# Designs tried in a protein design chat: VHH binders against q9p4d8. Part 2

Target 1, 280 residues: q9p4d8
Amino acid sequence: MDFMKPETVLDLGNIRDALVRMEDTIIFNFIERSQFYASPSVYKVNQFPIPNFDGSFLDWLLSQHERIHSQVRRYDAPDEVPFFPNVLEKTFLPKINYPSVLASYADEINVNKEILKIYTSEIVPGIAAGSGEQEDNLGSCAMADIECLQSLSRRIHFGRFVAEAKFISEGDKIVDLIKKRDVEGIEALITNAEVEKRILDRLLEKGRAYGTDPTLKFTQHIQSKVKPEVIVKIYKDFVIPLTKKVEVDYLLRRLEDEEDDDATQKSGGYVDRFLSSGLY

## First folded at step 11 (VHH)

Design r3
Fold by OpenDDE, fold request of step 13:
Parts: structure tokens; sequence; C-alpha cells
Structure r3 (fold): chain B 280 residues (1-280), chain A 119 residues (1-119)
């Protein structure tokens, strides 16, 4: 995705390609995480005496990573959402001025707390090498967790772009639902059972392909590093639903920008301006 | 109500050309990916070409270099220019609207137009 070309950001093909590519990243990160035990101590609040910090080892390490990443413009990218927005620092690199494609409140849409909770309680047990503690690899474990969390966060929050594209495409239909605050209606509109099935089928195939050593002989017991079915379950139970939540949350607020424009007597709604600009 | 109406099919000799049109209505045409698929009697449906909302195009390998998909958003019409037609291109051609985001899925189809390539 090229965010410097706003006319391409909401292209449905580009959105698809981005989401599909993110699947690979997530699967690879799960495979990397699978080297380590669940290590619950990494996720326990104040398990370790971290100076001037209240939280888990993972919380601390993740926050430090985000601090570093912010300085190299990671969160200037429109598709990146931090877990710890309060620790972000200014970059020393030249600023990139990305054109705005999403609504003004897009940065306020953040479900990372839920992602973190689900990741530690539900996802890690499914992908870890085993249950219990692995004291000699706490750092490596947490590092792998961070990669998983960031990739999941990006994928789930990409729902904002999907939502924006949906808003533009559905027009009055979605506007009416938003005005009525019809959450169920919005969810139904953004859901397609066949599409979800195809996504899960693709993930199953990818899980099988990526998680197996192709150099193993037929006489050897071949096992996936991460069970493909677990990957599918994670997407089905958490990734897809949380993405929908992001989409719904985004859409429910989508008319806020329109109201502000009306208040300022600016001609045309956000959608009209976007369309008139030739960017879509 | 979503409607898709295909036109432009017919009989043509090998090496000939046809231009298919699909007139769309009932949805925000410019915001959706459109596609062409074809079906040979007794065989399954196969995709031929897609054109995304932003104008990006994709083609089946068998038609690449010979077929060109295009769209006119002002007319809510998608086109398929078919050049260098072969007998194996004989099929019913369908226009379709993509539901589209994470996976391509056509939720609406036209009635189809017959294309016959024969000497």
Amino acid sequence: as target 1 above (280 residues)
Amino acid sequence: QVQLVETGGGLVQPGGSLRLSCAASGFTFRSYTMGWARQVPGKGLEWVSYIYSGGRTDYQDSVKGRFTISRDNAKSTVYLQMNSLKPEDTAVYYCAKDWGFEETYFDYWGQGTQVTVSS
C-alpha cells in the first residue's frame, strides 16, 4: 500500500492485497512465537521489579519498542496503531506528510487492549511450544510476542480502511444505518459468510504450506510448527470479529465529520469532497 | 435493485474481435470491482478479467494480451474488448459485481451473452 497516493489507498484490489499479505506476516510471526513456551510470567503484572513501571514484562517491552518505533516514523503511517500511545516520541527523521484518507477520528479507533488480552489468554496457548514457564527465554519470547501483536494490530485496525471504502460504496444505505445507530444492521452489511469461509480456507492452506518443513522425507513424521487449524480458529474467533468491531466503531462515527462540515457551511460532505477530488 | 445487462456477444471467425458491454445499475458503480467470467457448456465457471474500483486490471493467463477490460464510471458500464479470438473462447460470458474487500466474491451476475468463435 502506497499511502502517498491517496487515490489508491481505498482501491478494493489494493485493500485485498494488503490484507492477504498481512496474513503471511501473522502466520510467520506465529511460527516464530511457537519456538517458545507460553511463559505466563511474561504477562503477569509486576511479576518482575521493573523500575518506574507498573505492568507486565510484555507491557514494558512493548511500550519501549513503540517508543523506539515512533521515532522512526512507524506511527506516522496511517495503518499503524500503537498499544501505548502515551509513550510515543517525535521522530528525528524528516516528516512524512501522508494525505488524509480516513476520517478525522481514525486515530481514536483503538482496540489494542482487547487484542493484547486475547493474545495472552487465548492465542499464545494455542501457538506456544508448550504450557508453562521457560525462564531462559523470557526475552526472546516477549520479542516474538511483540511481532505477533504488532502484526495483529495492523491487520485488525486495517478495518478502518475497509470501513471507509464501505461507507463510500454503500452511500445512503450505510448512512441510514448509522443515523439509526443500527449496529446489527451495519455488521450485517459488512459481513459476507462466503467471503469469510474463503479467507479461512486460504489461511488453512497457508498454514499447511508455511508451517511444514518441505525438506522432510516422506518417511519422517511431518508436523506443522503451528497447527493450521489453530491459525484458522484464531482468525475465526478473534481476528475477523475484532476487525468487524473496528469497522463498526469507525462507521458509527463516520457522520461526525459531516456534521462538522455542515456547521462550518462548507459545501459537500466528506464523501462528496472525496469523490469530487478525483481520488476515488 | 442491482442489475447487470450484457451485450455485444455473437458469432465471429477465428482471429476476429468482439466488444462486450455490461450496463450496471442499482449500486454505486464506481466504488466496486467489476469482472467478466465465462462458462463453457458442461464446464465450470471461470474468471476472465477483473477491473478494480481504482482501475487496476487483472486477467486470466489464457486471455492476457488479447482481452482488455475497461470501465466507464460515468456510464456505469464495464467493457471487455476481445481480440484475436479463438475457438476455445467460445462460451457464455457473464458480467459480475464484486462484493469485494478481503476476498473477491461476485454477489451479482448478469444473464450472460453468448460468444461463438467458429470458422
Scores: ipSAE 0.660, ipTM 0.858, lowest interface PAE 0.9, mean pLDDT 91
Fold by OpenDDE, look of step 11:
Structure r3 (fold): chain B 280 residues (1-280), chain A 119 residues (1-119)
Amino acid sequence: as target 1 above (280 residues)
Amino acid sequence: QVQLVETGGGLVQPGGSLRLSCAASGFTFRSYTMGWARQVPGKGLEWVSYIYSGGRTDYQDSVKGRFTISRDNAKSTVYLQMNSLKPEDTAVYYCAKDWGFEETYFDYWGQGTQVTVSS
């Protein structure tokens, strides 16, 4: 997706394509993570004597990655959401002026804490090579975790773009629900059971295809490094629900920007301006 | 309320042309993918063509090069230009609206229009 072209960012087809591509990334990252044991020590607070740091080895390593990545403009991108926003540093690269596509508060929508918790407690046990510790691969394990976490974060927080597109497409219907603070109504509006089923079916097929070692054709042994069913379960139980949470949280606040525009006597809310701009 | 109304069907000879129209109302037309499907007598429903909100198009292999889907957002109308029609194209053609976002799923359908290709 090209964030410098605002007319394309909220295109539903482009959003879909992005989400589908992110599935591949997530699955591959899970496969990479599956090389290592669960290694619970990586996630235990103060398990290792890390200088000037209070937290787990994963927390430390992830925060250091984000610190470095921030300096190369990673988190200037509209679709990136940090786990540790307090460690971010200014970039020494030229500033990219992305056009504003999301609401003004979009950066405040952050469920990374929940992602991290679920990842370490529920996802890792499902995708790891085995239970227990692997002391010689703690670093590699944590690095693989970071890739998984960042890809999950991006996928889940992409719900912001979905929400914005939904806001524009649904018009008065969604506005009414937001005004009423009808969370159930909003959730129902953004949920389609058949769509979810298709997503999960696609993931099952992808999991089967990507998780199979083609060179093991003659071995009776399980060819899949990560069970496709586990991938499906992760999406069903965590990725999809958290994405919906992001969407709902975003939508519930969406009229804040509209109210500010009205207060400034500027003709037409964001939706009206978007519609009048002829971009769609 | 979402409404889709197909027009333009009829009887044509093999090699002839028809242009189907679907007038849409009750939703933000420009934001959604629109599609055409057809049902051949005695067979199931099959997709013919899609047009995404950004203008990208997809076609069934059997109609590629012959059919063209287009849309006019100002008129909230999707079109299917059908050229070089064949007897096997005889079907009821339906216009559909996509639910959108994560997957292509059509949640609303028109009443359909009959297309008959016969000598």
Scores: ipSAE 0.525, ipTM 0.797, lowest interface PAE 1.2, mean pLDDT 90
Fold by ESMFold2, fold request of step 13:
Structure r3 (fold): chain B 280 residues (1-280), chain A 119 residues (1-119)
Amino acid sequence: as target 1 above (280 residues)
Amino acid sequence: QVQLVETGGGLVQPGGSLRLSCAASGFTFRSYTMGWARQVPGKGLEWVSYIYSGGRTDYQDSVKGRFTISRDNAKSTVYLQMNSLKPEDTAVYYCAKDWGFEETYFDYWGQGTQVTVSS
């Protein structure tokens, strides 16, 4: 996938390959976080005397990473979505002019506040090595949390690319549903129980395999600390539903970028609309 | 209403060739991934080939190099050129439309066309 070439980004085969690869990244990050205790002090508001900041240690650490990363163009990339949009700063590097693949409002479709809440309240307790604190590992624990959060955010918000591809392909039917603000009708277009089961079955197999995968950090005989069923439950209860929320929220606004008559004509012409000319 | 109509099946001898066609209607054909699947006697349904809207193709290993999927967007038609046919290729071949979302899944199917490879 090349974000400088829109035709490669909205290629459904490339989108699906990326989503499958993101599963591996999330599982790896969960396994790395599972080496630490739950460490509730990391998430407790004002547990530490952080100058000029009201929030948790994780909130502070992640926000500072995002401030620095924005200055080096991280959030110029279409697949990066910040947890703390208000801390972003202008880059001092030469600007990268990515072609507009997503709708103009795509950066407003942001569920990271929900992801952060679910991560700290549901995911951490489910994958941690145990309850309690490891005071000499606070920084390392929070860095593992950041990797988990960023991979979850990337996977969930990649739903915007999937939704754009669906809008292009559906024609008059999806335009009518959007005009009526028919959330249930839109959800029906993007929901299939057999597909969901296939995704969950694949995650179960990946979770079982990671203890013997030679590409993991673990040696041959180190077992995963995260039960595969926990990974599946996190996807079923949180990742899949939040992705659907992103997809629906994206689709409901999609006609804002087009006149009503143009939307039906453009939805059938994905390749023609994004044919490259100087987009390399 | 989505409709897929396969033609081109029949009886051929081993080593022969057939070309299957699938006429599609009721959706924006050029925007969707299309594919072929087959029901082999005594086995379950198995995928054969995909062709994405952008032209990328994928093939099951057992047919790679012998079968070629193609599409004509102007005619809303997908084809399967089947060369060097073997008795194990005997099956009912179905044209199918991908649902066009986050996972490969055929949501509409044709009625099928029989391909029989025997001497």
Scores: ipSAE 0.364, ipTM 0.738, lowest interface PAE 3.2, mean pLDDT 86
Fold by ESMFold2, fold request of step 13:
Structure r3 (fold): chain B 280 residues (1-280), chain A 119 residues (1-119)
Amino acid sequence: as target 1 above (280 residues)
Amino acid sequence: QVQLVETGGGLVQPGGSLRLSCAASGFTFRSYTMGWARQVPGKGLEWVSYIYSGGRTDYQDSVKGRFTISRDNAKSTVYLQMNSLKPEDTAVYYCAKDWGFEETYFDYWGQGTQVTVSS
């Protein structure tokens, strides 16, 4: 997809392809992280004497990455969501003015604090090579953590694009649900058990392929391989529910961008929305 | 409310061509992905092709290069041009509407039209 061309961004074929590719990225990142021990010192607050910082080594390293990346315009892109919004700085590169694809409040839909908590408490223990520390590799371990966190964040927050596409394609039904603040009704509209089963089945097969393919083998230690069932459990218990939370939170606020009498008219046409915005 | 009506099926020789049409109503046609699926004798339903609202197309491997899906938003109609037909393409072909969310899933189906490829 091209974020400078709104019609490519809200095309469900492009969105779905991106979501499927993000599965591959997440699995690869989990396998890379699985080469390290759990390394609890990486996540302990103030374990290391980091100047002018209160937090874990991971918190510090990720925040520094985000500060640097913001200076090269990473968080200007609509699909990038920071874990530490307060550390972002102005870019020194020429500005990119992305067209408005998502609702004005899209940057406020941010579950990265939840992702970080779940990652350190649930995901790391499930994918690590074993318990204990690798004091020689703390930096490399935390770099692998950052890749995991950023790919999880991108996948989960991509729900905003799916939700916007759904709002545009649905008529009065979704508007009525939003006005009633009917969370369960909105969840029912965006939930399908067969779809969730297909996603989980695909992840199981991908996990088996990556774990047994000699050309994709990244470690010589069998404990560094992630069991496919762990990947499926992480998606089922965390990725899918958090994505749905992002989708629901996005939809519940969608009428904030509309006058009441205009909302139904705009929800019925992707092309009409972009024409009225001056794009396409 | 959603209504999908297929036409254009029939009997054709191997190597021949057919063009299926599907007239749609009851929803905002231009906003939704549309597709074709088929019920092959001895098998369940299988997807054949998708066409997204932006015009992108996808095909099952067995029909790539032989089948072409297209749409006319002004007429709320989706088409399937089937060339180089083989006996294994014999099936009831259904027009279907995608549910419009994170994964491809057909939520409404037409009545189907029989395509028979036989000498």
Scores: ipSAE 0.331, ipTM 0.692, lowest interface PAE 3.4, mean pLDDT 86

Design r3
Fold by OpenDDE, fold request of step 13:
Structure r3 (fold): chain B 280 residues (1-280), chain A 119 residues (1-119)
Amino acid sequence: as target 1 above (280 residues)
Amino acid sequence: QVQLVETGGGLVQPGGSLRLSCAASGFTFRSYTMGWARQVPGKGLEWVSYIYSGGRTDYQDSVKGRFTISRDNAKSTVYLQMNSLKPEDTAVYYCAKDWGFEETYFDYWGQGTQVTVSS
C-alpha cells in the first residue's frame, strides 16, 4: 500500500489486498516460530538479569527492536503501531510527510497489550514445537516472537483503515450509532458472518499450502509445521475479534474530528467534508 | 433500501457490442465496490468484473481486453462495456454491490439483464 497516495489507501480492493498479504506474513511467521518450544522463560518477568530493565526477555528485546525501527521511520508509517511507544526515537532520515487518511487520534488506538498477552498465553502454546524450555534457542525464539507480534499488530490495527472506510461508506447510519454510543450496533454493522467464514476458509487453504514446504529463516532446528486448523482458530478467536475491537474503538471516536471542524464550517455533511479533502 | 437496476441487455451478433448500465440507489454509491456477474441457465454465477471504490478494476480472464467496467459516481451508475462479444458471453448479467473490506461479498443484486450473442 502506498500511503503517499491517500486516495488509494481507502480503496477497498487495496485494503483487501493488504489484509491478504498480511495473512501470508503472519502464517509464515507462525511457521518460523513453530521451530521452537513454547519457552515460558522468555515471557516471565525478570527471569533473566537484564540490566536496567524490569520485564521479560521478550519485552526487552521487542522494545529494543522498536527503538531501532523507530529511527528508520517504521512508526511514521500509518499502519504501524508500537508495543512500547515510550522507547521510540526520532529518525535521522528525512521525514516522510504522509497525508492524513485516518482520524487524528488513530495513533491512540492501541491494543498491543492485549495482543502480547494473548500471544504469549494462547498463540504460542498453539504454534510451538512443544511445551517446555529450550534454553539454547531463547534468542531465536524471541526473535521469531517479535516477527509474529509485529505482523499481528499490523494486521489487527489495520482495522483502523477498515473502520475509516466503513465510516465513509455507511454515512449517516454509522454516525447515528456512534452518537448513541451503540457498541453493539456498530459491531453488528461491521460484522459479516459470511465474510468471516470466507476469511477463515482462505486461511485454512493457505495454511495447508504453506505447511507443505516452508522456507524457514531459522534453519538450525527441526522444522515444525503449524497445523492449518490452529491458524484458523487463532484468527477466529483472536485476530478477527481484536480487529473488530480496533474498528469499534476507532469508530466510537470518529466524530471527535468532526466536532472540531464544525466550529468553523457549518453546513456540509460529513461525507462532503471527506470529498472536499480531495481524497476522492 | 438498496436498489440495483440493470439495463442495456439484448440480442447481438458475434463480434458485436453492448453496454450495460446499472443504476444504483439507497446507499453511498461512491464508497462501494461494484461488480458484474453473469449466469447461464443451469450453471453457477460467474463473476465478470469489479470496480472498486477507488476506481481500480478487475476482470475475469475470459473477458479481459473485451469488457470494460466503469462507474459514474455522480449518477450512481456502473457500466459494463462489452466488445467483441462471443456466444459464450450469453447469460443473464447481474449488477452487484459489495459489502467490502476483508473479503469480496456482494450483499445486493439487481434483477439482471439478458444478453444473447447469436448469429
Scores: ipSAE 0.684, ipTM 0.867, lowest interface PAE 0.8, mean pLDDT 90
Fold by ESMFold2, fold request of step 13:
Parts: structure tokens; C-alpha cells; sequence
Structure r3 (fold): chain B 280 residues (1-280), chain A 119 residues (1-119)
């Protein structure tokens, strides 16, 4: 997928391929984090004397990570969503002019605060090696946390691309639901029990493959210490529902771009006009 | 009401060719991924090919290089060109509409058309 080529970004095959690859990244990151204890001191506000900062060690490390990466344009890319938008700084590199693939408000659709809360309170206890502290490993533990959080954020917020593709394809039905603010109707349109089952079954198989066949070289030669059922539970209870929240929140506002563009019926953006002209 | 009607099936000898057509109505055809699946005797239902609204195609390994999926948005029609047919390709072939979201899932199916490859 190339974010400089809009036709590749809203191609449903490319979107689906990306979502499947993000599963592998998340599983790998969970396995890496599972090597550490729960380490609650990493998440306690003001546990360490960090100069000029009020927050946890994780908050500080992630915010600094994002500050530095924003300066090299990481958060200019449409698929990157920051946990700490207030720490981002201007890039000193030449600006990339990404085509407008998503709605104008896409950067406001951000559930990272909820992701961080769920990660520290629910995910870490489920995947950690055990309760307790590893004082010699605080930095390594927090770096593994950052990889987990960033891969979860990317997967969940990729729902914006899926939602845009659905908006383009549905016509009057989804427009009517949006005008009525019919959250349950929108959820029903984007929910399928067989699809959810297929995703969860695939995750279970991937989790088992890491744990039972050391010759399987999906990412690297690692043995899963995370039970496959835990991975499935995290997706079922948190990743899938948060992705749906992102998709619904994105769709509910989608007509704002139609009204701002003109008074006639138009679908969103450059890519929609491109696709409706029959190009592929 | 979504309707999918397959035509073009029949009896062919091994090595022969057939072209299946699927006439679609009741939805915005150009906006949806379409596909073919087949019910193979004794093996159940299996997917054959997909074609996305943007033109990208995917094929099951056993048919890759022999089958070609295509679409004509002006006619709301999906085609499956089947070349170098083998007895194992014998099946009822179904046209299907993808639901158009985060995972491949066919939500509407045609009645099917029989393809028999036998000497």
C-alpha cells in the first residue's frame, strides 16, 4: 500500500492484507512483552523523579519517543496516530504532501487514551510473565510496551480506512443512518458474527503456531509464552470493539466533508471521485 | 433485493474451456468486491477467485494461471474464464457478493451453475 497513491489505500484487498499483517506484529509484540513481569512501577504516576514531568515512566518514554519521531514526519503519515498529540513538534524535513484519502477530521478520531488505559489495566496483566517488579529491566520493559501500544493503535485506527471504503460503497443506506445518528444501525452494517469468528480462529491458529512449531518462521524463531486464548480474548474484548468504535465515530461525522465541499450530493474526497470514474 | 444469476456452465472435456457470467442487480455493483466459489462433490464449498472494485484479483492456488476473473461495471456482470479444465474442476460454481468491509465475507450468493469436466 502506498499512501502517496490513493487508489492503493482504499483498495479493499490492500486494506485486508495490512490488517492481517498487523495481527502478526501485535502477536510478536505481546510475546516480547511477555518476557517481563507486570512491573507496576512502570505505570505509576511520579514513581520516578523525572525532571519537569508529571506522569508515569511509560508516559514519559512514549511522549519523548513521539516528540522525536514527529520531527521526522512520522505523524504526517495517515496511518500514524499519536498517544500524546500535545508533544508533537514541527518537522525539520521537507513536508510530504499526502493526498487527502481520509476525511478532514480523521486526526480527531483518536482512541489512544482508552487504548493506553486498557493496555495497562487489562492487557499487561494478561500477557506478563508474572506479577512483581524487575528493577534491572525498566527501560527494556517500557520499550516493549511502546511497541505493543503503537501496534495496537495502528491496527485499531486503521478502522478509519475501512470505514471510508465502506462509506464510498454503500450509497444512500449509510447516509440515511448517519443523518439519523443511528449508531446501532451503523454498527449492524459493519458487524458480522462469522467474520469475527474467522478473525478469532485465525488468531488462535497463529498463537498456536508460535508455541508448537519452532521451525515456523513467521517473524523470527521465537516461542510464544502467551497462551493463544489470551491473544484471542484481547482481540475479542478490546481490539475488535475499539476498532468498531473508531469506525462508527468516523462514519458518524462523514457527512461533514460533503457539506463543506458543496450543496450537491458528493462522496468524500479525491479518491471517491477517482473510483466513481471507473478507474482501477 | 440483491440478485446474482450465473450462466455459462456445461459439460466439457478435459483441457477445454468455459466462460461463466454472473449478472448482478439490486446493489451498486461497481463499489463491491465480487467472487466465485464452487461446491466440489465430496469436498464442500471452496472459494475460487475474487475481484475487487479497484480491479485487483486473487485466486485459489489450484486455479491460478488457468482461471481469470473479470468484471464489466457497465453491465453489472462478473466473468470467470476457465481454461485448461481438469476433472477436479467439476463443481457447481456460485457467484457471490462480498459485504465490503474489513474481512472477506460473501453475504449474497447466486443459485449456481454446473460445470462438469469429463470425457
Amino acid sequence: as target 1 above (280 residues)
Amino acid sequence: QVQLVETGGGLVQPGGSLRLSCAASGFTFRSYTMGWARQVPGKGLEWVSYIYSGGRTDYQDSVKGRFTISRDNAKSTVYLQMNSLKPEDTAVYYCAKDWGFEETYFDYWGQGTQVTVSS
Scores: ipSAE 0.355, ipTM 0.728, lowest interface PAE 3.2, mean pLDDT 86

